# Ledger of designs, part 12: VHH binders against NH(3)-dependent NAD(+) synthetase (nadE)

Target 1, 296 residues: NH(3)-dependent NAD(+) synthetase (nadE), of Coprothermobacter proteolyticus (b5y8q4)
Amino acid sequence: MNTAMEETQRIEQFLRKALVSERKHGYLIGVSGGLDSAVVLKLLVQAVGKENVLGLILPDRDTEKKSTTLARSLLEQEKVPYKVISMTPLLRHLGVYKDMPLFLLPTRGLKESIVRRFYNDYTKKLNKPVFFAQWEEPPTQLPYFYEGIAYYRIKHRVRMATLYYYAEKNDYLLVGCTNLSERLIGFYVKYGDDVCDVAPIAHLYKTEVRQLSEYLSVPEDIRNRPPSPDLIPGITDEYSLGINYETLDQILAGLEEGKTAEDLKQLFPADIVELVINQVKFTQKLEGKPYMLKRA
Key: E = the ipSAE of ESMFold2; O = the ipSAE of OpenDDE; V2 = 0.75 times the mean of E and O plus 0.25 times the DockQ between their complexes.

## First folded at step 1 (VHH)

Design y12 (framework vhh_7yz9_2)
Fold by ESMFold2-Fast, scan of step 1:
Structure y12 (fold): chain B 296 residues (1-296), chain A 122 residues (1-122)
Amino acid sequence: as target 1 above (296 residues)
Amino acid sequence: QWQLVESGGGLVQAGGSLRLSCTASGFTFSNYAMGWYRQTAGNEREWVAFISSGGSTTYADSVKGRFTISRDNAKNTVYLQMNSLKPEDTAVYYCAADHWYEPLYTGEYDYWGQGTPVTVSS
């Protein structure tokens, strides 16, 4: 990365250029109360002004209350107009909550305990974190495995559809908040949170986004939160991945620099290095969808 | 990063034969399906042949009956025997280890070997 100042200026110019190129007057952003959307929100306000930014907060039944509170607080501090739209009625209408009836459990703590039990059991049976196994046929039958995958993926796709509805209604561009670490390992939902018109931090590793967040004076309550997609109770990014971002980003940056698998295995556990490299290779297949026949 | 090293390419006359080899390191070779892909300038990589961990083979229609894929698990090597070569077989050939999905066009070359060029003159 450039210095935080230079990178911020570069991103701001990029954001302004995109508006002119697309003949649009503003940006729509989904604000989660997490680090990435907070950084992107601040970049948008600096680049195009608060009057040309609209925020959506899209919680559902499983969203932490703190996520919504932090998202509201940041949007109010930045003086950006926003709406809060619950995704719960739509997800309920689709039958999503019937497939995973967590509503039967009386407390969030109990929901988190049960979800983590299933994740731990699956990790043991798969001999790898669940995230990396989701595109593989499991060696044994895992109860609720595919229901769980469908459960969290639909949430991102419903949010994407909602974001585009408001972007198009306002004649604004939809900005995405996906970072390079997530992109390289496919830690996103295809046709969900990967879908946007402009992706201002998609070239930055998660650790670099943290550096920008300090420069941009993102509130410490947001900067210091464990990253979480906030889709399933109790599941943070690092819990799902089984790897912290410091380690992940060092491996990814090493590959970018031309280090070999053997070089990286001298610095990190061999199984983790192989897992990350295999995942990076697999992620290119996700980028190739939809599969289309070439003209004869 | 798994290492896959392709070899055996070269210049050959139409109707000739070549045998490509791909040696793997850094993973349990016998547990993976292996495939061969090829790419011409300006085009995405196209699948040529697959061999499962159990030895079952499948081929693209363009090479069926002319190419044979095989593996030697003791040597961590997959082979592509190419017979009755045609000028349209001219390409850079890559091998790949595939766990579950058939890689139909990939954009990232750094995670495949450097490839081995095959040129078939008319």
Scores: ipSAE 0.000, ipTM 0.102, lowest interface PAE 22.1, mean pLDDT 81

Design y13 (framework vhh_7yz9_2)
Fold by ESMFold2-Fast, scan of step 1:
Structure y13 (fold): chain B 296 residues (1-296), chain A 121 residues (1-121)
Amino acid sequence: as target 1 above (296 residues)
Amino acid sequence: QWQLVESGGGLVQAGGSLRLSCTASGFTFSRYAMGWYRQTAGNEREWVAFITSGGSTTYADSVKGRFTISRDNAKNTVYLQMNSLKPEDTAVYYCAAKGYTWSYRLPYDYWGQGTPVTVSS
């Protein structure tokens, strides 16, 4: 593998080349307080300078307060200009918060407990982690299942719209923070956080992004945080997937190297291998949307 | 208590051959994938060759057809057979071990101290 230094240099050159090719002067980035956006922010500052980067922090009611604090702290440490824009008024006006029972719960801890109980019930009824079943017709009625899906997906789509508004207003390119692990299994919101002009870490597995974060001296508070889309209280990436990134990335890298399902089943539980392979195949179909009719 | 001990480096003339060895102790060698990397003064460390616990091999384009990686689990040793050596192969060569992995792209758990190879022109 490339060293972290080699990979950093390649990404920096890529980021500078994109600005020249597009005749733009800078990048706009959404900073979440998570690992991926922190790594991308560091790469942008090194590549094009802090004065040519603009950050947005886009929290909503369900965002962990620590996420906003860590995002703000990192942007201030890097001396990058930024704005904090709450998504809550827009989501509330769309009626998003009225469609979920969470508005009835008085504390975040209680919201997380209730959400996890619903998630555990869904997992039991679906006989697989919820993430892998969201595109399948459930075998039984699941109260709030589709409302829940719409609830989290709209959050990334309104953030995308906000990011593009500010990018275009400043004549900047929008950078994305999606990594290869997420891309291959479809762990993103289509037309939401997958949408960007430049994707500097989309070729790196999550575990490789973590390696870069150490080299780039991303603060430990961010590096040691459980990965989470921070869309639903209590739901981390690994809770949703039922698999950790070390295992996921090894299966994905094995497939990249030409290993068969049978080879991988010698190293990992067969059901997990099958879930990942089937999800990779399904994600390829998502890339075919929208369906368009070919000329006769 | 883990250890990776490299040997077999030295001076060789262009067109010659060398065999590097790396002997492991302190972990269950047979369950680890092994890689060889090299580094020249002023340059980044570059990947050379990789062998999985099951014996499948992968090579960097710069050495493909000239270098062969192999392992002997009974001896807890990984080898790099270097043929048709060129002056540009001059570097310090490192062996590395990664548990239960199929990809040279993922981080390695253990690294050797390196063995120098000099190819005269």
Scores: ipSAE 0.000, ipTM 0.166, lowest interface PAE 15.7, mean pLDDT 83

Design y14 (framework vhh_7yz9_2)
Fold by ESMFold2-Fast, scan of step 1:
Structure y14 (fold): chain B 296 residues (1-296), chain A 121 residues (1-121)
Amino acid sequence: as target 1 above (296 residues)
Amino acid sequence: QWQLVESGGGLVQAGGSLRLSCTASGRTFSSYAMGWYRQTAGNEREWVAFISSGGSTTYADSVKGRFTISRDNAKNTVYLQMNSLKPEDTAVYYCATRYSLYWGKSTFDYWGQGTPVTVSS
């Protein structure tokens, strides 16, 4: 069995080899104040040195203040050069905020309350957690459903564009922070946060990333924080998914190891097993885009 | 090498409460997700509650609001507090570790011997 030390060393070697292979001298990373980017930042510093890493913190008006504070604190502790660039002016210019008028509320508490009321209504009408229903035709004409989807997806896509601008400006590779749990169920924005040059933790489940974070001495405030994309006020990963990562990851790992649906239904609720298996199958179809004609 | 020992089962009247305990020995407990399952004669084991290494909990619909799962990592123990017990809660209750993930490797669940719970009407 690999130790946290052995896996850390393996990932560090991988990161060094990628720089040599691509003839690049450093890495650009988006730091969110969440677990995944914190782990990746620590791995980058250990692998290539702080002087060869550049961090970006890319908040918008809906970003939790604590996210920016934790990201900044970690980057300062690691002595990694970084920039804070607000996404708000760009999103406002694109008209993103005016298309979702509920997000014009004066306090974060009010925004979170109203967002959660909409999510609860959506969950009842869809008869499943919102995340799993976003690619299906809604059974009713839900107010702001498509506007809400567009609202959160554009945030990751403008962040991706910003990250690549700074990566190319510095002649650095863009590192991604997507983990295996997110990859297998499609818990990412296609052409947004799934886009990178190097993905050092894409082979690890979320629960494995958490174990690695303890070994790397990621601050407890970051490790114990509920995972959230921080795109919509009040919506965490587990709130959106309706399933905690420990349950999700064990079902996914069981499938990877060749366990049948019937085997997994002996250990986990049948409806949850079916939901996860159906989502894995759906996610495989997302990889078929863009649709392209083959030359005749 | 993992050993799980359940305790706290017994006979109780409908509306009563019981607290089940499961103590792990032989391996580090804090890194594993723990769960409670139950089985009645002639039926498959069904899950009751899970608790992650980080303390996140999930419950079967039949027990939501009545049962509470918790853990004490210093004592290598997971608990199931069962309130407002119903005759249909009568079963043998099993403590189990779920799949343990480390760098793409899963492990089989370890099961305890079970502790019987009988709820009389």
Scores: ipSAE 0.000, ipTM 0.231, lowest interface PAE 12.3, mean pLDDT 81

Design y15 (framework vhh_7yz9_2)
Fold by ESMFold2-Fast, scan of step 1:
Structure y15 (fold): chain B 296 residues (1-296), chain A 121 residues (1-121)
Amino acid sequence: as target 1 above (296 residues)
Amino acid sequence: QWQLVESGGGLVQAGGSLRLSCTASGSIFSINAMGWYRQTAGNEREWVAFIYSGGSTTYADSVKGRFTISRDNAKNTVYLQMNSLKPEDTAVYYCAKPRTYYFGSWQYDYWGQGTPVTVSS
């Protein structure tokens, strides 16, 4: 549709109008060292100025050191005020790290190897990528299945609570970094990273966010990273989804343009097309929560 | 259905350059990511470079700074410019269209036939 320049200008205007509408002084953003938050940070600085943006870096035990380093480097380059707040003490106190059998592993490489072996085993037993199975009853007992789901979801919810505390303390709006690809398939944590006051890239597919990142001159070290929520060692978005964003976004865009399932099955594997279409339909139901009794 | 045809391989001296080409047919090229892989005898194929539909690129650490991947959507072609070649770069180079990404790696069922590259010391 729009050129990267035109889309950037639309988003900047949107961000400025939201501040005026809400009578707020600035934006609070969580910066992960990933692509989406880097693009949003650059858009915020261009729209409202660095003095009206506050960044939080919220690492925990499982966060890659590179994520924190890249987030810090970008915030310093943009001259945006920021705080680094470790989530580890709170997550440890909640007992979160006891749920996964990783406490005796001495290196990140060993943790990643073990986690990927569990995910490979889960995918074989579930006969589908783990992400798509999380809302279904497992066909067989999977060790740590529910503990694993709770493990990653609590991380996003704790971060959300922390982000809102600082946003409200500063009388700022909380900006979200969720994109359209994630929204349409439900690749987010409900009441976690989907919660924000303003979502400037929620109308853009992941591949479109990547195009904007090039236009905005996001550092290559960030652009070239595999997308990851960075919640579990070794688990990227594409590893969890079992599908790359290029394929996912083409299917989603095709559906948006009115292509049928049959049209898409001529271009992509039928099982993947069905998986995506079924997930889009399921995700529409997530928007109906909480369940509320209708007036008689 | 994808058909990928590689060209541009051959024998080159250490420190030299080669440009590989891969032309796709029978499919929609411009909306797909494309990659280059290489394989030596007795080893599995290793990823070399990737180019996404939007033009962004990624490189394996072993080739970063020496190799450049690019694409020409009008010609349905992806290129790999290889500079400062080392004997260790000797391999059969494959063009690939990723089908899916499973278990931390790309799953490909659309591979070219491969083009050999030999780097003499």
Scores: ipSAE 0.000, ipTM 0.129, lowest interface PAE 17.5, mean pLDDT 80

Design y16 (framework vhh_7yz9_2)
Fold by ESMFold2-Fast, scan of step 1:
Structure y16 (fold): chain B 296 residues (1-296), chain A 121 residues (1-121)
Amino acid sequence: as target 1 above (296 residues)
Amino acid sequence: QWQLVESGGGLVQAGGSLRLSCTASGFTFSSYAMGWYRQTAGNEREWVAFISSGGRTTYADSVKGRFTISRDNAKNTVYLQMNSLKPEDTAVYYCAAHLGWYTKSYQYDYWGQGTPVTVSS
């Protein structure tokens, strides 16, 4: 029952307490030009001051130019020191772009169209959105399925490594920008963007983060932008999930309140309810990795 | 049909005090949380102070200890008592009403037209 204002102050105190507990003087944040990192950046500046925050913008070949522009604009508006470090040379050296050689397509629009065609075909063959099928054996052989998974996951892991390098170099804590909606369904890359020292919005649903962004005066061009991991051209969160956050968050909040699957199926399509419930259960199992032997 | 009308702004010297008022009509005031926001030229609105429907208050760090938000449900009015004013407090001050953020409160947020406050050195 906290308002956006009450929750903002609670998060600020949490961020200050974490610095004291860890004996650190600042935070390092990856800024994407998306809503979540914009909200977290505003919270950090209010909590610890702009001089105790360092921003990194980590674009690669497939990152929308607008993402970098919006991230830079916000960091400059907040007067937060930042660096722009391209991930492209490292990813190219690893051979990542050989799995998805988009350089032959003349425009970004054509690249997005081709990628979405593959995703639509995959969704049809899997009979569910690609995101929910990534941990299952596909019923038929899908060309480039595993290459596609490896392609996007490595980007977040390379970014994580880069963020930690700068955090440790500055003796700062790494802050994460993952929200509750993403965490409950596993919409993150394990050992990638889920890795951080402090997660100030991990208890808030995406719809709550959106409302908080209005109170924090996040620029409208960031607030109104479709959420996207910005890893593959044309693939937004809702495109990947096949469900909007308004519906997802209502189902998740209903489960939190103790509503049963049958209760939720009276409010939402049964197939969507089952998809979300099964994904929440699967995500809880991911917490048990790595598998370890007990001492004999 | 709804309205929020701010008043009480003006020119004041540093160290002085002002009390802003915001009167609501056209909705059930007592059910809404009320906030004060401010905006300087060329910048977006920033939150200043908040009071819940139950009377719990929260303040931005920049004003904590100097500003006090209160409400009178019988008069459908929210107040911002501003003490020890600084030149940095110069802004247009806006009143807003919020139903709550866990619902579709964004559809029911109401904003006033703003009242200017100028603090001279």
Scores: ipSAE 0.000, ipTM 0.112, lowest interface PAE 19.2, mean pLDDT 81

## First folded at step 2 (VHH)

Design a1 (framework vhh_gefurulimab; at its last look DockQ between E and O 0.01; V2 from the best seeds 0.00; counts 0 for: pae E 19.2 > 2, placed apart)
Fold by ESMFold2, look of step 2:
Structure a1 (fold): chain B 296 residues (1-296), chain A 123 residues (1-123)
Amino acid sequence: as target 1 above (296 residues)
Amino acid sequence: EVQLVESGGGLVKPGGSLRLSCAASGRTFSDYAAAWFRQAPGKEREFVSAISSGGSTTYADSVKGRFTISRDNAKNSLYLQMNSLRAEDTAVYYCAAVDYELGPWYESSYDYWGQGTLVTVSS
């Protein structure tokens, strides 16, 4: 059986083998101040040594100051070289901040309140949490709905482009931090945070990543944070999903074990079970490539 | 732990044929990628051929068109059909396996190895 020790050793060997196989000298990692990137950073340091890891902290205007502080503190604790590179100038020149005029609101607290009000209104009018609603035919009367989607997704894509630029400059592999929970329900941005060269925790549920974080001695203040991409004020993973990761992962693990929708509805609210099952099926049908005609 | 046992090695004349077998025990072989490597006297071990769990094959340039790798998942077995043998093919041939694939040409990609079987090509 895989204990935390056995699983970390397995991942560390995977990370070492990837460098040899790809003839690369190290790993480039985006460090967000969140749990998943902290776990991956710890694994990288143990696998290939701190001198072969380069961290990037990629804040923008809407990034919570605590996220940057925690990311920097972790990288300094691990003695990993890192750079802080603001995405704000590029996003500003692209016009992203004008589409969502949050700059008109004087405090972060007010920004969070207004953003949450729109999310709550979307949830009520679409009769499901915003994450799940984005995949359905959109109503024509939801202000900022498409602007919000574009606002959120472009930040992931700018982050991805920046990460690959630095990985290629250093002849390093880009490591991704997406976990199995996110992969199964499509909680990532196409051509954004789903793109990497090596994905060392992609087989682990979020709750299993949390278990590894304890074994790896990830700082408590990172382990206790609500999961968030930290790209839109006030929006955490669980706020967008309308479900906590413990419940989500229990449903997902049940599906992996072969439990039916009926089995799971005995343990969890029926509407949540149906949302998750339908999303998993939808995500499985997305193959992540363009429609193409066959030759001849 | 997966255990691999090669068989079928022997003495063969140039231009002849030989079929190597590798029997796997322990975990289900169908989940594994597998490969053949060889080591001539005084040389480093070198890649010969690989087959993925899905059946995709890869060959070293020196053996393309002469050697054919195959697998029989029902028998948990890997095979190497060696035709048009040359003196340069003389080596100990090793069966190798791994539960994930990363660079099938490198011996470091494989976690499980057999003991080897000697193939001698001589007039």
Scores: ipSAE 0.000, ipTM 0.125, lowest interface PAE 19.2, mean pLDDT 85
Fold by OpenDDE, look of step 2:
Structure a1 (fold): chain B 296 residues (1-296), chain A 123 residues (1-123)
Amino acid sequence: as target 1 above (296 residues)
Amino acid sequence: EVQLVESGGGLVKPGGSLRLSCAASGRTFSDYAAAWFRQAPGKEREFVSAISSGGSTTYADSVKGRFTISRDNAKNSLYLQMNSLRAEDTAVYYCAAVDYELGPWYESSYDYWGQGTLVTVSS
């Protein structure tokens, strides 16, 4: 990666050029209270000015209150206009919460505990983190397994739809906050949080985004939070992955540099290396969707 | 739709204080960001101050340290406490609202406007 300064300038110029190219005057951004959206927000403000940015916070019943608070605080600090729109009513109308009746649990702590228990059970039965098992059928029927998948995917997709509605309503471009680490291993919801007009940090590993966040003076309370999509209580990114982003990014970078699996297995646990490699391959296939025929 | 009605304007001497009020109609004023704008004679309307639904405030540089924006959601009201008034503060003051958590500095960003209240600072 370039220096933080150089990369910041590069990204800012990219953002400005995109607006000119599209004949738009502003950006719409979903702000989650997480690091990625914070970094992107900072970049947007620097690139095009706060007056040309609109933020949306899109919580639902499973969103941690702290996330919303941090998102709000950041937007207010940056003096960026924003709206908070709950997705709960729409998701409820779709019957999403009936399929996973977490609402029957009285406290968030209990919700988190139960979800983690299920997740751990899945991991044991699958003999790998659940995330890495998504490209294969489970060996046995897992309670709420498919419901759980549908549960968090629909949230990303509803967010996406809402974001575009407001982007279009304001004649803005939608900015995405997906990073390279997420993209390479498919740690996103297809037709969800991957859908945007401009992806300013899609070329940066999560660890690089962290470096950039320090340079951009992202608040520490955001930087120090475990990364999480905040769609299911108790499940963080690293919990889902079973590895931290530091390790993941090193493996991914190694692959990019042309290191072999054997080379990487000397540096990292063999099972993890295999999981990541297989997941990258799977993700490449995923990115090829929808499947289409070529013209004869 | 939100109806906004300003009050509290009047004549005041330099160095004096005045408190403006804006009454909002409806039950959901708490969800709106609100702002004060002012228009001096022969000048364009300019941003004075804004407050988010959460209570975060911002001020134009010209009024920073002298004016205080506040809101009472229970009363569906917006206020502007103006201290240390100057002749250059003479203007019609407008209350504005938008369904943003935080409103921007630009007039075009606000959807609802009051009729304005005149503030005259003169010796």
Scores: ipSAE 0.015, ipTM 0.348, lowest interface PAE 7.6, mean pLDDT 90
ESMFold2 (binder alone), look of step 2: mean pLDDT 81; pTM 0.832

Design a2 (from s07 with Y101W; framework vhh_sonelokimab_d1; at its last look DockQ between E and O 0.27; V2 from the best seeds 0.00; counts 0 for: pae O 14.0 > 2)
Fold by ESMFold2, look of step 2:
Order: sequence, then C-alpha cells, then structure tokens
Structure a2 (fold): chain B 296 residues (1-296), chain A 124 residues (1-124)
Amino acid sequence: as target 1 above (296 residues)
Amino acid sequence: DVQLVESGGGLVQPGGSLRLSCAASGRTFSDYAVGWFRQAPGKEREFIGAISGSGGSTYYAVSEKGRFTISRDNSKNTLYLQMNSLRPEDTAVYYCAAVDWELGPWYESSYDYWGQGTLVTVSS
C-alpha cells in the first residue's frame, strides 16, 4: 500500500470521478459501527463533502447495542444526514427468528454461549472452521447448520434491498465496504453485502484498512473492535474463520507476491495455508451469475 | 400527523434581527429532525439549516454561516431560527419542516411535514 496520505488521495479521486461519471447526487452508505464502514464514511466525507453523503444504520434484534451507538455517534460527529431503520419487523414477518430460536434464551450472554457451542461442535465434526466448511455435505446431522447459514445470509440480503431502495430514492450511488481480504476468500454474502455501485476499499487487505483508519482518525472505540458482521450473537469474523486477519493477510500477500504453497508452509501452519489457498481457488471459480444456456 | 406553524415573520430594516418560531403539534417533536427552508419570490426553495431531534447536533448551509442560529425547546415543542444582520436578499417565505431522520437531509423532498410559512421582508 502507498502511504496513508497517498492512498487516501487516490481513493478520494476515485470517488469523485465515479460520482461525476454516473451523474448522481452523492453516496449512500450503510454504517455498521465497524471499522470498514467507518473508514469508507471518512473517505466519502473528505472526497465529496458531508452534504453529499447519506447514511443508514440497519440494526436487527441480534445487533449489539454498541454497534448502533458507535454508528450513530460517528454519523453525528461527521454531520452526515442519516436514518436508523430496524430490520427486525421485516425479519420477524419472514419468520427468520423462528428458524433460529435464540429468542428462547433470556440473555445475550447465553445466546452467545449457545451459538459458540454449536459452532465449536460444527468445527469438530467438519474438521475445519465453519466458514470453510459451509459448502460441504456434513458427515452427520448438524442441528441448525443450514438454518444458521440462512439466518445470517438473509439479514445481509434484507440490508442490501433496503440500502438500494434509499440510494435510488435519493438518486445516490451505493458504496460498498468489502475489502480485498474478504473478496479473495469469499467472506461476503452473495447478493448481499457484495452488491454495490462503488467499492473504494476493495483493493485493500483488512490490515491495510486498519492502517488507514488511524490516518483518518476513526474513533478508537471503533478501531479496537473485533471485526464482525454483528448478525449472530458471539460470532466475529475471526471466530468464523478460525484465523486472525494478520495471518490471513500475510498468506494472501505472499500469494500476491508469487510465493508458493511450500514457501508459505515454512512460515505458517500447513493446514492453515492449505485452507486459505484452497478457498482462494474456490472463490476464483465462482461465476457470480446464474448458469445460462447459450443462445442457439 | 405532525402539524407545524411558523410565526415571527414581518418587516425588518437591513442589518436588523428577527426570531422565527416553529410550533409543533401532534406527535413527539423530539422524534424528528427539523429544518428551516426559505423561498424567495421566483426562486426554488432553499435549505438554511437543520437540528437533530434531540437538539444535540445542528448544521447550516455555508451561505448562511454565522448569521443564523437554530435551536429547539423540546419541552415546548418549538423550534427557533434566530436571524441577524439581515439583508434585502433574505426576503423570503420561511418554512420549518420535519422528517424522521436523525439528522435531516439537505433536500426538501425528503421532509414529510411542512408548515405554511411565514413571510420575512427586509426593507426595499
């Protein structure tokens, strides 16, 4: 990555150019209270001015209250117009909360404990972290495994639909907050948080986004949070991956530099290197669009 | 379901001051961000500034910086616009508007509830 100053200038130019080229009034952003959206919000304000940015905070029943508080505080600090829209009524109407009966548990602490217990059991039975195993046929019945997958993925899709409705209502571009680490291993929800009009940090590893956050003066409370989509109690990015971002990004950067699997296994555990390499290959093969017949 | 009524308009000399009030009825006023707009004869409605529902955040259009102050008293369900150093080009109908955003957008089309307006005339 260039210096933080140089990279910020580069991204700002990109954001200004996209806005002019698309002839839109500004950018709409979902602000989660997490690092990536905070960095993108700062970049937007610097690039196009606060009067041309609109924010949405989209919590649901399972969203940690701190996430909403941090998101609100940041938008207030930046003086960006914003709205808070709960996803809970729509998700309840769809029946999502019945499919994962977390409502039976009286405290968030207990919900987190039970969810992590199921994840640990899944990891043991699938012999790999849940993120990497989600595409496999399990060797035995795993209670709530597919329900859990549907549970968190539908939240991203409802969020995506809401974001685009408000972007189109205001004639704004939707900015995405997906980073390079997530893109390379497929750590996003298809037709969910991967959908946007402009993706200003898609070329940066998570650890590089963290470096930018310091330059951009993102509040420490946000910078120090464990990365999480905050959609399932107790599950952070690194818990789901079984790998911290420092290790992940070093492996990914090594691959970008041309290092071989053998080279990387000298530096990192062999099983982790194989998981990451195989996941990158799997993600590269994803088409991202439906299978279609060729026109005769 | 929210009704807004502006008051305090009138004739004022250049360089003078005027305080506009916006009284709300219906739903809880603190649930809404409130903005001030104005429309000079023959011109489009112009954003002046806005204040959050709680009253904790205010912001203003750059052209009006330093002359206008927005405040609110949620115990009285009232929003205020203090205008100082008035000029003839400030002559307009002034509107208050409300929206259920935490901080209101700059665009008039985003506001759901509008007052009838109060005329401010700065001499000649």
Scores: ipSAE 0.021, ipTM 0.534, lowest interface PAE 8.4, mean pLDDT 86
Fold by OpenDDE, look of step 2:
Structure a2 (fold): chain B 296 residues (1-296), chain A 124 residues (1-124)
Amino acid sequence: as target 1 above (296 residues)
Amino acid sequence: DVQLVESGGGLVQPGGSLRLSCAASGRTFSDYAVGWFRQAPGKEREFIGAISGSGGSTYYAVSEKGRFTISRDNSKNTLYLQMNSLRPEDTAVYYCAAVDWELGPWYESSYDYWGQGTLVTVSS
């Protein structure tokens, strides 16, 4: 990666150029309270000015209050106009919460514990983290497995739809906050959080985004939070992956540099290397969707 | 749609106080964050402050903090702006605005509904 300063300038120019090219006057951004959206927000403000940025916080029933608080605080600190719109009513209307009756649990702590219990059970039965097994046939029927998948995917997709509604309503471009690490291993919801007009940090590994966040003076309370999609209680990114981003990014970078699996297995656990490699391959296939015929 | 109607404007001497009201239509006033803006002659509209739907949170422009107080009575569907220690530079048309759920209150574009405004003149 370039220096943080150089990369910041590069991204800012990119953001400005995109607006000119599209003949738009501003950006819409979903702000989650996480690191990625914080970094992107900072970049947007620097690139085009706070007056040309609109933030949306889109919590639902399962969103941590702290996330919303952090998002709000950040937006206010940057003096960026924003709205908080709950997704709960819409998701409820769709019957999403009936499929996973977490609402029966009285506390978030209990919700988190139960979710983790299920996740651990799945991991055990699958003999790998659930994320890496998503493209495989499960050895047995897992309770709420498909419901769980549908549960968090729909949230991303509803958010996406809402974001675009407001972007279009204001004649703004939608900015995405997906990073390179997530993109390479498919740690996103297709037709959800991957859908945007401009992706300013899509070329940066998570660890690089962290570096950039320090340079951009992202609040420490955001930077120190474990990465999480905040869609299901108790599940963090690293929990889902079974490895930290430092390790993941090193493996991914190694692959990019042309290192072989065997080379990487000298540095990292063999099972993890294999999981990541297979997942990257799977993700490449995923990016090929939708399936289409060529013209005859 | 929410209709907003400001009242309470008028002529006041420097150092005086004035309380503005904003009456909102509808049954869901508490679902809206509401705020105050003002526009002086020849100047851009500027943010004064805002209050959350429940009234639990208030936001003020730095320049106005301590001198102006925003409150609301949801039972009356009314927003208030208490202005103290008024100055000639406070002369402006004052607007109330509303937005669904919660907002970042800083910018005019964040608000969905606006009143017609009420004139406040501070003069000796």
Scores: ipSAE 0.000, ipTM 0.243, lowest interface PAE 14.0, mean pLDDT 89
ESMFold2 (binder alone), look of step 2: mean pLDDT 78; pTM 0.802

